# Ledger of designs, part 18: VH-VL binders against Imidazole glycerol phosphate synthase subunit HisH (hisH)

Target 1, 208 residues: Imidazole glycerol phosphate synthase subunit HisH (hisH), of Pelagibacter ubique (q4fnt5)
Amino acid sequence: MNVTIVDYNSGNISSVINSFKEVAKDKVNIEVTSDLNKIRSSDKVVLPGQGSFKSCVDALNAINGLVETLNEFTVTNKKPLLGICVGLQMFADLGYEETETKGLGWISGKVSKIDNQNNKFKLPHIGWNEINIVKESKIFEGIKNKSHMYFVHSYEFIPDDKSVISATTDYSSNIVCSVEKENIFGTQFHPEKSDKLGLKIIENFLNL
Key: E = the ipSAE of ESMFold2; O = the ipSAE of OpenDDE; V2 = 0.75 times the mean of E and O plus 0.25 times the DockQ between their complexes.

## First folded at step 4 (VH-VL)

Design v05 (from v01 with heavy chain D99E E100G W101Y E102S Y107W D108G; framework fv_cemiplimab)
Fold by ESMFold2-Fast, scan of step 4:
Structure v05 (fold): chain C 208 residues (1-208), chain A 123 residues (1-123), chain B 107 residues (1-107)
Amino acid sequence: as target 1 above (208 residues)
Amino acid sequence: EVQLLESGGVLVQPGGSLRLSCAASGFTFSSYYMSWVRQAPGKGLEWVSYISGSGGSTYFADSVKGRFTISRDNSKNTLYLQMNSLKGEDTAVYYCAREGYSLPGYWGYFDYWGQGTLVTVSS
Amino acid sequence: DIQMTQSPSSLSASVGDSITITCRASQSISSYLNWYQQKPGKAPNLLIYAASSLQSGVPSRFSGSGSGTDFTLTIRTLQPEDFATYYCQQSYSTPYTFGPGTVVDFR
């Protein structure tokens, strides 16, 4: 099985690469690339993200044909895709970090700044926090409700259709931290930074 | 259908060692936390240990910490309990149990149990 | 560790009776409370999980209620096959702990 981690110049993705290779071992071939033909021929794709919503969307758009190829893979051909952190956020229609920016539009919704209650809560939301699993999900098989995952973010994805939400976390408000829509999976937390339970999520995705 | 079958229970002397096995079928074994629960003759249920689907997370009751280890082989759909430094108080029927999963995300209830295997520790 | 207690330790009842068994946790466990039935010589079977959710295949005469520290299992219109030992169990935190059991005997 061939799995591509999309390298679109979104900053440091070394922990994502290392975690996927650790889980894959010799059973799954992990490619790190933005090559359109390799993405198109993959069995699964991982879309990581480092930086702001705008900077990551701009970086995707800077590579000619990349967004079209990801749309073909994910929306047309219905192959499994996992978005991590900003990768999850880019599923949205619109993001408001810095400026209004159009996302991929795979899951209707918006990305907006966490309401920190007039500075009563610090941004970013950083550190370990519990997830509330609200929907059965293949990527959460073997993961207990209230498990701790690692977060570092100031913005949240608010889907229009609540049925896509698979997990939330409590920080200043109920924040969506995982979504699932058919072949599309995303986590706001960083499974690659969430110890053994994070590796289990990666394993579950690879076993889809 | 979900099936769990324990084996390995025998008479052992105090201080001895024994390994129990639980053969699982009828579900995706690697996706479930698994537990061992024991019951001494005429007594109630006592939870012993759990292991996560990947094997990366384990927990033990204080009564067995340092003496028992839990492991699994997902390629063989088999759960193990290695018991060392056995004491008379470890005499019990040992049950293999699957931890169920349900919405809105409840864990730690045992939806399927094996028939149990009897371990007797005496001289 | 969270300690679980059950009351009564035993009760005698007749077919057709309605009975209630109580379970108390030493600290709040939200709704992470499960009920099991065990017949002599057999493995336990799950009746209720998450305090009030009836397990598939379990008769509707069984019901659970409660949250926090106090929980109840009710069996309406007791049937002959209901004479058994009943255990509560918390799954809020590790180690998981069971109550001492309640024996339901025929009067």
Scores: ipSAE 0.000, ipTM 0.441, lowest interface PAE 16.1, mean pLDDT 88

## First folded at step 7 (VH-VL; framework fv_cemiplimab)

Design g1 (from b32 with light chain S91D T94R; at its last look DockQ between E and O 0.03; V2 from the best seeds 0.00; counts 0 for: pae E 15.0 > 2, placed apart)
Fold by ESMFold2, look of step 7:
Structure g1 (fold): chain C 208 residues (1-208), chain A 123 residues (1-123), chain B 107 residues (1-107)
Amino acid sequence: as target 1 above (208 residues)
Amino acid sequence: EVQLLESGGVLVQPGGSLRLSCAASGFTFSDYYMSWVRQAPGKGLEWVSYISSSGSTIYFADSVKGRFTISRDNSKNTLYLQMNSLKGEDTAVYYCARDLYSSGWYPEYFQHWGQGTLVTVSS
Amino acid sequence: DIQMTQSPSSLSASVGDSITITCRASQSISSYLNWYQQKPGKAPNLLIYAASSLQSGVPSRFSGSGSGTDFTLTIRTLQPEDFATYYCQQDYSRPFTFGPGTVVDFR
């Protein structure tokens, strides 16, 4: 089985690479590339994202044919894709970090700044926090409710259809931290930085 | 400290008009959606309307659509509800409530409410 | 529109009692259910959001549970300040509707 981590120059993805390779061992081939043919032929794709919504979208668009290839992989061919942090946020129609930016549009919704209640809550939301698993989920198999995951973000994804939400976390308000719609999976937290339970999520994704 | 203060509730005749105001303080008003929720005497709560942080997106409950308008003045930190063609069933305490942060409309639960202003519609 | 019902309409209880209030939606609303407390002459106060998450500052004697169409609010070791009316509200789809309320009155 071939799994591609999309390397579109969107920040440091070494932890993502190392965690996926650790879990994959000799049973899953992990490619790190932006090569369209390798993405197209992959069994699964991982879309990481670090930095701003705008900078990640711009970086994707700077690679000719990449967005179209990801759309074909994800929407047309219905193959499994995992978005991490800004990778999840880019599923939205629109993001409002820095400026209004069109996302990938795979899951209707928007990305907006977390309400920090006039500085009563610090941004970014950084560190370990509990997750509330709110529906059955393939990637949370073997993960107990209220498990702790690692977060670092100032913006949140707000989907139009609440049925896609698989987990939330409480920070100032109830914040979406995971979505699952058919073949599309996303986490706002960083499974690659969430210790053994983060590796379990990666394992669950690889075993889909 | 978040504060919301409604005003303008009075007795009006059926078919009349009235404008309610809600003065906001203790937060950046222009960052939030605002809602009106009403409660008829001895009855439950009914969501009436909301307006986005910029004022560009507006929604109404069917019971008031076409008769009420909602507006805001972000420079004065004030929310308004213009109520026209008033009916007896519009008699209620009207609450101003702080809604969603930023230019969003989800989630819509209300932690911060005003004390309410009573509107009575009768001859 | 999603119709919300509550049971009971009212109840009498003593300080120290444990009480349960139920809320039912006319269709599934997943976990998008909030609970409010309202005292006479006062605005409602949010107690619980997302069916089971306590709002900050709410005592742990309050708890919420449920998903889909059936939800409960439980108050353990009822205190004098808990005598009030309780409302559920769905925020799953517009219009966002409230239940008719449950009056918790002292004996």
Scores: ipSAE 0.000, ipTM 0.462, lowest interface PAE 15.0, mean pLDDT 88
Fold by OpenDDE, look of step 7:
Structure g1 (fold): chain C 208 residues (1-208), chain A 123 residues (1-123), chain B 107 residues (1-107)
Amino acid sequence: as target 1 above (208 residues)
Amino acid sequence: EVQLLESGGVLVQPGGSLRLSCAASGFTFSDYYMSWVRQAPGKGLEWVSYISSSGSTIYFADSVKGRFTISRDNSKNTLYLQMNSLKGEDTAVYYCARDLYSSGWYPEYFQHWGQGTLVTVSS
Amino acid sequence: DIQMTQSPSSLSASVGDSITITCRASQSISSYLNWYQQKPGKAPNLLIYAASSLQSGVPSRFSGSGSGTDFTLTIRTLQPEDFATYYCQQDYSRPFTFGPGTVVDFR
């Protein structure tokens, strides 16, 4: 099986690469690239994202044919894709970090800044927090409810269809931290930084 | 009940061509990877090829690469193996096997096999 | 490719016996090991998956153990219907590969 981690200059993705390779070992071929043919021929794709919503979207668009290739992969061919952090956020129709920016539109919704309630809560949300699994998800096999995951974000994905939500976390409000829509998976938290349980989530995705 | 039924196995001469079919029923065919596995007479099992649910991913064993092609028609719940440039070493019972379930929580492989179809390559 | 070996290649046993078959991988395959039973003229049947998980419908007298490179299939209280050829198979990485098989026949 071939899995591509999309490298589109979305920040330092070394932790993602290392964690996926660690889990995959020799079971899965991990490719780190923006090569369109590699993406098209892959069985699964990982879309990481670090930085702002706008910067990540801009980075995707800077590579000719990448968004179209991802659309073909995810929407047309319905192959498994995992978005991590801003990668998840880019699923939205629109993001409001820095400026209004169009996302990939794979899952209807928007990305907005977390309401910190007049500085009652510090942004970004950083550190370990427990997740509330609200729906069965293929990537949460073997993950107990209330498990802790590692977060680094100031914005949240707000889907229009709440049925895509697989998990939430409590910070300021009930924030979406994982979604699942058919072949599309997303985590707001960083499974690559979430110790053994995070690696288990990665393993679950690789085993799809 | 899951059923897989291979057909098409016959006697052919070296250099000849043959197409095998595998008719699937009792499960959602389009949700599964499918594999061909062969077994030479009195020998062990050898994986030959697999194809993803949609057909977008295909792989072959080195022993058949360039000579065999694999395809599927999900509307007919049928898996195919086109074998060209056949050799004596290709003589075997060919099994179709249900492979990876692409939509499941617990992916399992080769839970179900057909009865096999015998391909004999001889002059 | 990952090479699989089995020991012994054949063994003779009697009804009621307990037998053990060994399978070895050329490299670590974690627990991604399956066991199959095959009778003459029939397709292989999955007995054990993930090294130790019993397939649905398989009698409890069958058990699998091991991880890494060394695995075992144990059949306790051998029954007449258990005389067959047994194969191990790794699904750790493609291409999937099978052991050469172990023939279990009547003593």
Scores: ipSAE 0.000, ipTM 0.514, lowest interface PAE 13.5, mean pLDDT 93
ESMFold2 (binder alone), look of step 7: mean pLDDT 91; pTM 0.917

Design g2 (from b32 with heavy chain Y50W, light chain F96Y; at its last look DockQ between E and O 0.04; V2 from the best seeds 0.00; counts 0 for: pae E 18.8 > 2, placed apart)
Fold by OpenDDE, look of step 7:
Structure g2 (fold): chain C 208 residues (1-208), chain A 123 residues (1-123), chain B 107 residues (1-107)
Amino acid sequence: as target 1 above (208 residues)
Amino acid sequence: EVQLLESGGVLVQPGGSLRLSCAASGFTFSDYYMSWVRQAPGKGLEWVSWISSSGSTIYFADSVKGRFTISRDNSKNTLYLQMNSLKGEDTAVYYCARDLYSSGWYPEYFQHWGQGTLVTVSS
Amino acid sequence: DIQMTQSPSSLSASVGDSITITCRASQSISSYLNWYQQKPGKAPNLLIYAASSLQSGVPSRFSGSGSGTDFTLTIRTLQPEDFATYYCQQSYSTPYTFGPGTVVDFR
């Protein structure tokens, strides 16, 4: 099995790489690349993202054919893809960080800044917080409800179809922190920074 | 009382290997994240490595990645730092630090430190 | 990586003085900034966490402020035991990085 972590200059993805390699061991081949052929031939893809929504989208678009290749992989061929943090956010139609930016549009919705209620809540949301699993998810196998995951974000994905929501977390409001739509998986939290349970989520994805 | 006691720091030649230990007491060791932080003589502080409570998640500074390994034995309340392919630039006092993530929204910080152990890499 | 800078690198002061040390991050780290005090031959001690929260046992003459990229540590009514080196540290993301330190000496 071949899994590609898309490296498209979306920030420091070393932690993602390390965690996936640790979980994969010798059972799964982990590739870190933006090579379109590698992505196309992969069995699974991980789309990480750190920074702003716009910067990540711009970075994707800066690589000729990458978005099209990801669309082919995810939408046309229906192969498993995991978006992490801004990677998840890019699933949306539009993001409103910095400027209105068009996302990948794989899951209808928008990405907006978390309402911190006039500084009652600090942004970014950083640290451990429990997740509310609201729907069974393939990547949450063996994960108990109210498990803690690690967050680093100031924006939230707001899907139009609430049925894609697999988990939420309480911060200022009920924030979406995981989605599942057919072959598309996304986590707002960082499983690579979420200790044993985060690795379990990664394992679940690799075992799909 | 929380106590962290580093040991293992000695003089080694470049290219050599050394393992440091940190004995923890006064708290439930298995409940806390741990870090190594070093300080070259007359220089500032440099974060070296981080390990989660279970040991499942590990991070390294780029300067030591591929050469150092971090581990812990929760049954012995001990943190380890295996240092291979040592360089002169690795000469430093190495501190063991207990990290704390607040249950709330506070960031991780190094609340407790050991007194450090000196590693000298010289020919 | 997030780079941390401090100003000044060193300063001289007298007992009873009020001093301010600044710390700057290369990018926004919100309030995820900690301050440490270190005396020669000793391990660092945590003073402030989360930019402005005073660690238990630390005298109230120590205070931290700031958010985003600019932070300050203030010591009011400097005491003899306060002469030391002070470091800021971001806990926003790994790798965790420290400022270069500020040495506070006797005038």
Scores: ipSAE 0.013, ipTM 0.555, lowest interface PAE 9.6, mean pLDDT 92
Fold by ESMFold2, look of step 7:
Structure g2 (fold): chain C 208 residues (1-208), chain A 123 residues (1-123), chain B 107 residues (1-107)
Amino acid sequence: as target 1 above (208 residues)
Amino acid sequence: EVQLLESGGVLVQPGGSLRLSCAASGFTFSDYYMSWVRQAPGKGLEWVSWISSSGSTIYFADSVKGRFTISRDNSKNTLYLQMNSLKGEDTAVYYCARDLYSSGWYPEYFQHWGQGTLVTVSS
Amino acid sequence: DIQMTQSPSSLSASVGDSITITCRASQSISSYLNWYQQKPGKAPNLLIYAASSLQSGVPSRFSGSGSGTDFTLTIRTLQPEDFATYYCQQSYSTPYTFGPGTVVDFR
C-alpha cells in the first residue's frame, strides 16, 4: 500500500512524517513528495497544512499540476484523502484568512475567524481540548467520545451540509473539528501531536 | 475562437457500434478536460463521460459504463467516443464540451459546446 | 448521485415580464451550480456559473442566487430572445447532473 504525504512547503511537517511512519511500520510505504505521478499512483493521500489558508493555497498552486492531480485523486477517482489543520480548511469553497481565497471546493462551506466573543477567548485556540464525536466515523473507530486532541488554529471550517461533520469541539462556540464525507477525511486538530489517540486515528486512516 | 465540431452521428441498428469524433480548434486542447453530454429527442441533458487533459483518467455515467469508451489524440486535437452495444435509449444528439482547465479549480462548467451530432438507434 | 429538480417545468410569459426559476439539489452542492439556456436545435449556452457569477457576454437582466440545496435564476424584463429552455447543473461531484429543464414560452 502506498500513502503519500504531500510536501508543498506548508510548514514543518516532520511530526506528520514521523507519526505516519511510526504507525505504518513496514506494512505501509509512506512517501513524502510533490511528484505528481507518485501522488496519482498512491492508494491514499495526506494533505497537511500549517500557516494561513491563503499561503497554503498559494503554495499548492505554485506546483504546476498539483491541484488538478489532487482533484483527480480525490473527487474523480474517490480515493482516500486526509486533510490536517489548514489541509481540512482548504476543502472549503472560500477562506477569509488574510484575504478572500478560493479553496479546493471539495466540501461546501467557508473558513472564518473563530468568534472569540470580544476577546473573552484567546486566539489561537491552542492546546488540548475534548472532541464531541457526532456520527459513526471510520477514523474514530476505537476513540471514546470526549477524548482530547491537540489544537492550534484561529479559523474554523463552517460546512453548509452539517451531515459531513464527524466531530466538534467547544471553544467559545461549537466548532467543527472533523469532517468525513465518503473518501474525504479532515481534522482541524493535529493527530500527529495528539499522543496515542492521535496515532489511533492515523492507524484507522491507513487501514481504510 | 474556440470551436468544437462533432461528427459521425448516423442511424445504426440496435447492438451496433459507432465512433464519434470532435475536432477542436482555437485553444490549447491538451490543457483541458473534455466531456460528452447527450440529449435524447425532446428530453433533457445527460452527462455521459469526461477524460482528463492527458487522457490518463476517464469517467462514465452508469447508463453507458462498459459499452462506451472515450479517448483523445492531443497531437490531432481530437476527442473520440466509441459506442458499442447500442440501445434505443442511446438515441440522442451528442455534444462534446470543453471541460475544466487542467490547472484550474472547481467548480466545473461547460462554457464551450459543439453543435452536436445525432445518433439514432433504430431497427 | 445528486438529483436535481427544477420548478416550474414550464411557464408562459410576455416580453417585459420578470420570471424566476428554481432548482433544488438532493444534497448540498455549496455554490457549484450552473445555469444554461438552450434554444431548439442549438447547443446549451452558459449563463451563470458558481450559482451567481454571470458569464461574460450574458445580459445583466439574468441573475442567479442561492447556495446549499436551493437556487434561483431570475430574468428581469424578458426579451424575445429569452424564450428558451433553462437547465441547472451541479458541478459538485460526478456524475455532473442536470435538472430536467424549464420551458419558457410566450403567452
Scores: ipSAE 0.000, ipTM 0.425, lowest interface PAE 18.8, mean pLDDT 88
ESMFold2 (binder alone), look of step 7: mean pLDDT 91; pTM 0.923

Design g3 (from b32 with heavy chain T57Y Y106F; at its last look DockQ between E and O 0.49; V2 from the best seeds 0.00; counts 0 for: pae E 17.4 > 2)
Fold by ESMFold2, look of step 7:
Structure g3 (fold): chain C 208 residues (1-208), chain A 123 residues (1-123), chain B 107 residues (1-107)
Amino acid sequence: as target 1 above (208 residues)
Amino acid sequence: EVQLLESGGVLVQPGGSLRLSCAASGFTFSDYYMSWVRQAPGKGLEWVSYISSSGSYIYFADSVKGRFTISRDNSKNTLYLQMNSLKGEDTAVYYCARDLYSSGWFPEYFQHWGQGTLVTVSS
Amino acid sequence: DIQMTQSPSSLSASVGDSITITCRASQSISSYLNWYQQKPGKAPNLLIYAASSLQSGVPSRFSGSGSGTDFTLTIRTLQPEDFATYYCQQSYSTPFTFGPGTVVDFR
């Protein structure tokens, strides 16, 4: 099978590339590209994102036809897609980091700054934190509840439909850290930086 | 039968360098993460580092970060630990241990260990 | 780093006794705790992984329990070959820290 990691100038994606290739070995072909035809022909797509909501959306829009191709892949053709960190956040209708920015609109909701309760909680939320797996999940197969994952973010995705939430983490409040809706998967944490349990999540996605 | 055999442990002066090797056999070496664990004489166990099956992921304990490097040669079924700027506190038996299968199960534990090789750092 | 403690640091017991060794983590590690046995001059041997799962070939007199921060290793019918040092080790997050060890002496 062919899996594309979308390279849209979203910062250094070397960790994502390396982790996916490590899990895939020779059994899954991992392509790193923004070529629209290769994305369209992929069996699965990985949408990484680092930096701000606005900078990632702007970077996607700067590649002519890319957003439309991702919409076709994800919404029309219902093929598996994994969004990582800001990649998850861009599923929203709107993000409020830096400015109000329209997201991809694949999962209705918004991205807002984490309430740090008058500086009781440091932002960004940086480091290892445990996750609460809250429903049956294809990507969390073999992942024990309360496992630790690596986080680095100041904004949270707040979906309108709570049934899409597959995991949460406690930091200030109950923060959404994973969503799963049909073919659409997203993690706020970085599986590529979450050691062996992160690699298991990547393996589960590749085996869909 | 899984076998891991460390070598290269010797007496070294403080500030010196040394490279340890671990020869692996009896399993598909390229499918596994590998770890180094050390034990100072009369003391407990300390995890030192791991390297992923392809060599893409590497992590170190804080006590050795910046001074040690880890590598592997999958064509020779060999794991390496390059130790620089050695200190007296690095004196230990160094074990290699088979770590996680690349596409395997979690959680992680060390089922197979070598016999260890002694590194002594002393003037 | 997650600090691990063990209690007691040493104990003496007779053949046939049941003994318990405790291990405490400085934060929740879920069930990602392993137990090792080490005899003098030898590499450690895995006894228990994932808090309570016996490694293949380990006698059923060994058992592990616990989750979160508090864990126990129990040997229900102590045998002469069980004289050793026992280490717990968290496999939850790097660095994968070990406890300081518990020495089990007979008599």
Scores: ipSAE 0.000, ipTM 0.445, lowest interface PAE 17.4, mean pLDDT 88
Fold by OpenDDE, look of step 7:
Structure g3 (fold): chain C 208 residues (1-208), chain A 123 residues (1-123), chain B 107 residues (1-107)
Amino acid sequence: as target 1 above (208 residues)
Amino acid sequence: EVQLLESGGVLVQPGGSLRLSCAASGFTFSDYYMSWVRQAPGKGLEWVSYISSSGSYIYFADSVKGRFTISRDNSKNTLYLQMNSLKGEDTAVYYCARDLYSSGWFPEYFQHWGQGTLVTVSS
Amino acid sequence: DIQMTQSPSSLSASVGDSITITCRASQSISSYLNWYQQKPGKAPNLLIYAASSLQSGVPSRFSGSGSGTDFTLTIRTLQPEDFATYYCQQSYSTPFTFGPGTVVDFR
């Protein structure tokens, strides 16, 4: 099995790479690249994202054919894809970080800044927080409800179809922190930074 | 039989450096997470660091972050703890511990412990 | 960080007694709780893992229970060799943290 972590200059993804390689060991081949052929031929894809919504989208678009390749992979061929943090956010139709930016549109919705209620809540949301698993998810096998995951974000994905929500976290409001739509998986939290439970999620994805 | 043997514990001055070693035998070393746990004289236990089977996943206690590094040589079945900028509060018996889980990526509990090696930081 | 507490800090008992040590986590740690026994001058030994699973080779008089935030270690029919300090430890998340320990001595 071949899994590609898409490296499109979305920030430091070393933790993602390390965690996935650790989990994969010799069972799964982990490729870190933006090579379109590698992505196309992969069995699974991980789409990380660090920074702003716009910067990540721009970075994707800066690589000729990457978005199209990801669309083919995810939408056309319906192969498993995991978006992490901004990677999840890019699933949306639109993002409103910095400027209105068109996302990948894989899951209808928008990405908006978390309402901090007049500074009642500090942004970004950083640190450990428990997740509320609201729907069974393939990547949450063995993950108990109220497990803690590690967050770093100021924006939230708001899907139009609430049925795609697999987990939320309480911060200012009920924030979506995981989604599942057919072959598309996304986590707002960073499984790569969420210790062994995060690794379990990674394992679950690799075992899909 | 699983065996862990720590070595390297000596007296050092504050600000000094020291590298501890843990020689492992009796099991497939490369399949297990390994940890360092320390115990100050007359005190409780404090987890210091762990390293994944491949060495790709590492965590440190805040008290040692930036000063200590953990590494392993699977070809030598040896775990290392490089300690820099040592402080008096680093004085402790340092234990090498093997995690129970043999999957190679789930640190959970310390099933096996070495005898420990004493590190004393004093002027 | 997850703080671990234990109660009591020390207790005295007689051979044959049943004793219970409690451990509490500052937040839910599910069943990721382990118990260790440490005798003076020796390394700790794992007794219980995953809150209630007995480590191989450990006498059945030792048992663990609990989930979430509250846990207990019970030693039935206390034996002379059970004189030691007992630590709980959460393995739910890093940094892994230990309780302060409970010293068990004999009357």
Scores: ipSAE 0.000, ipTM 0.527, lowest interface PAE 10.3, mean pLDDT 92
ESMFold2 (binder alone), look of step 7: mean pLDDT 92; pTM 0.934

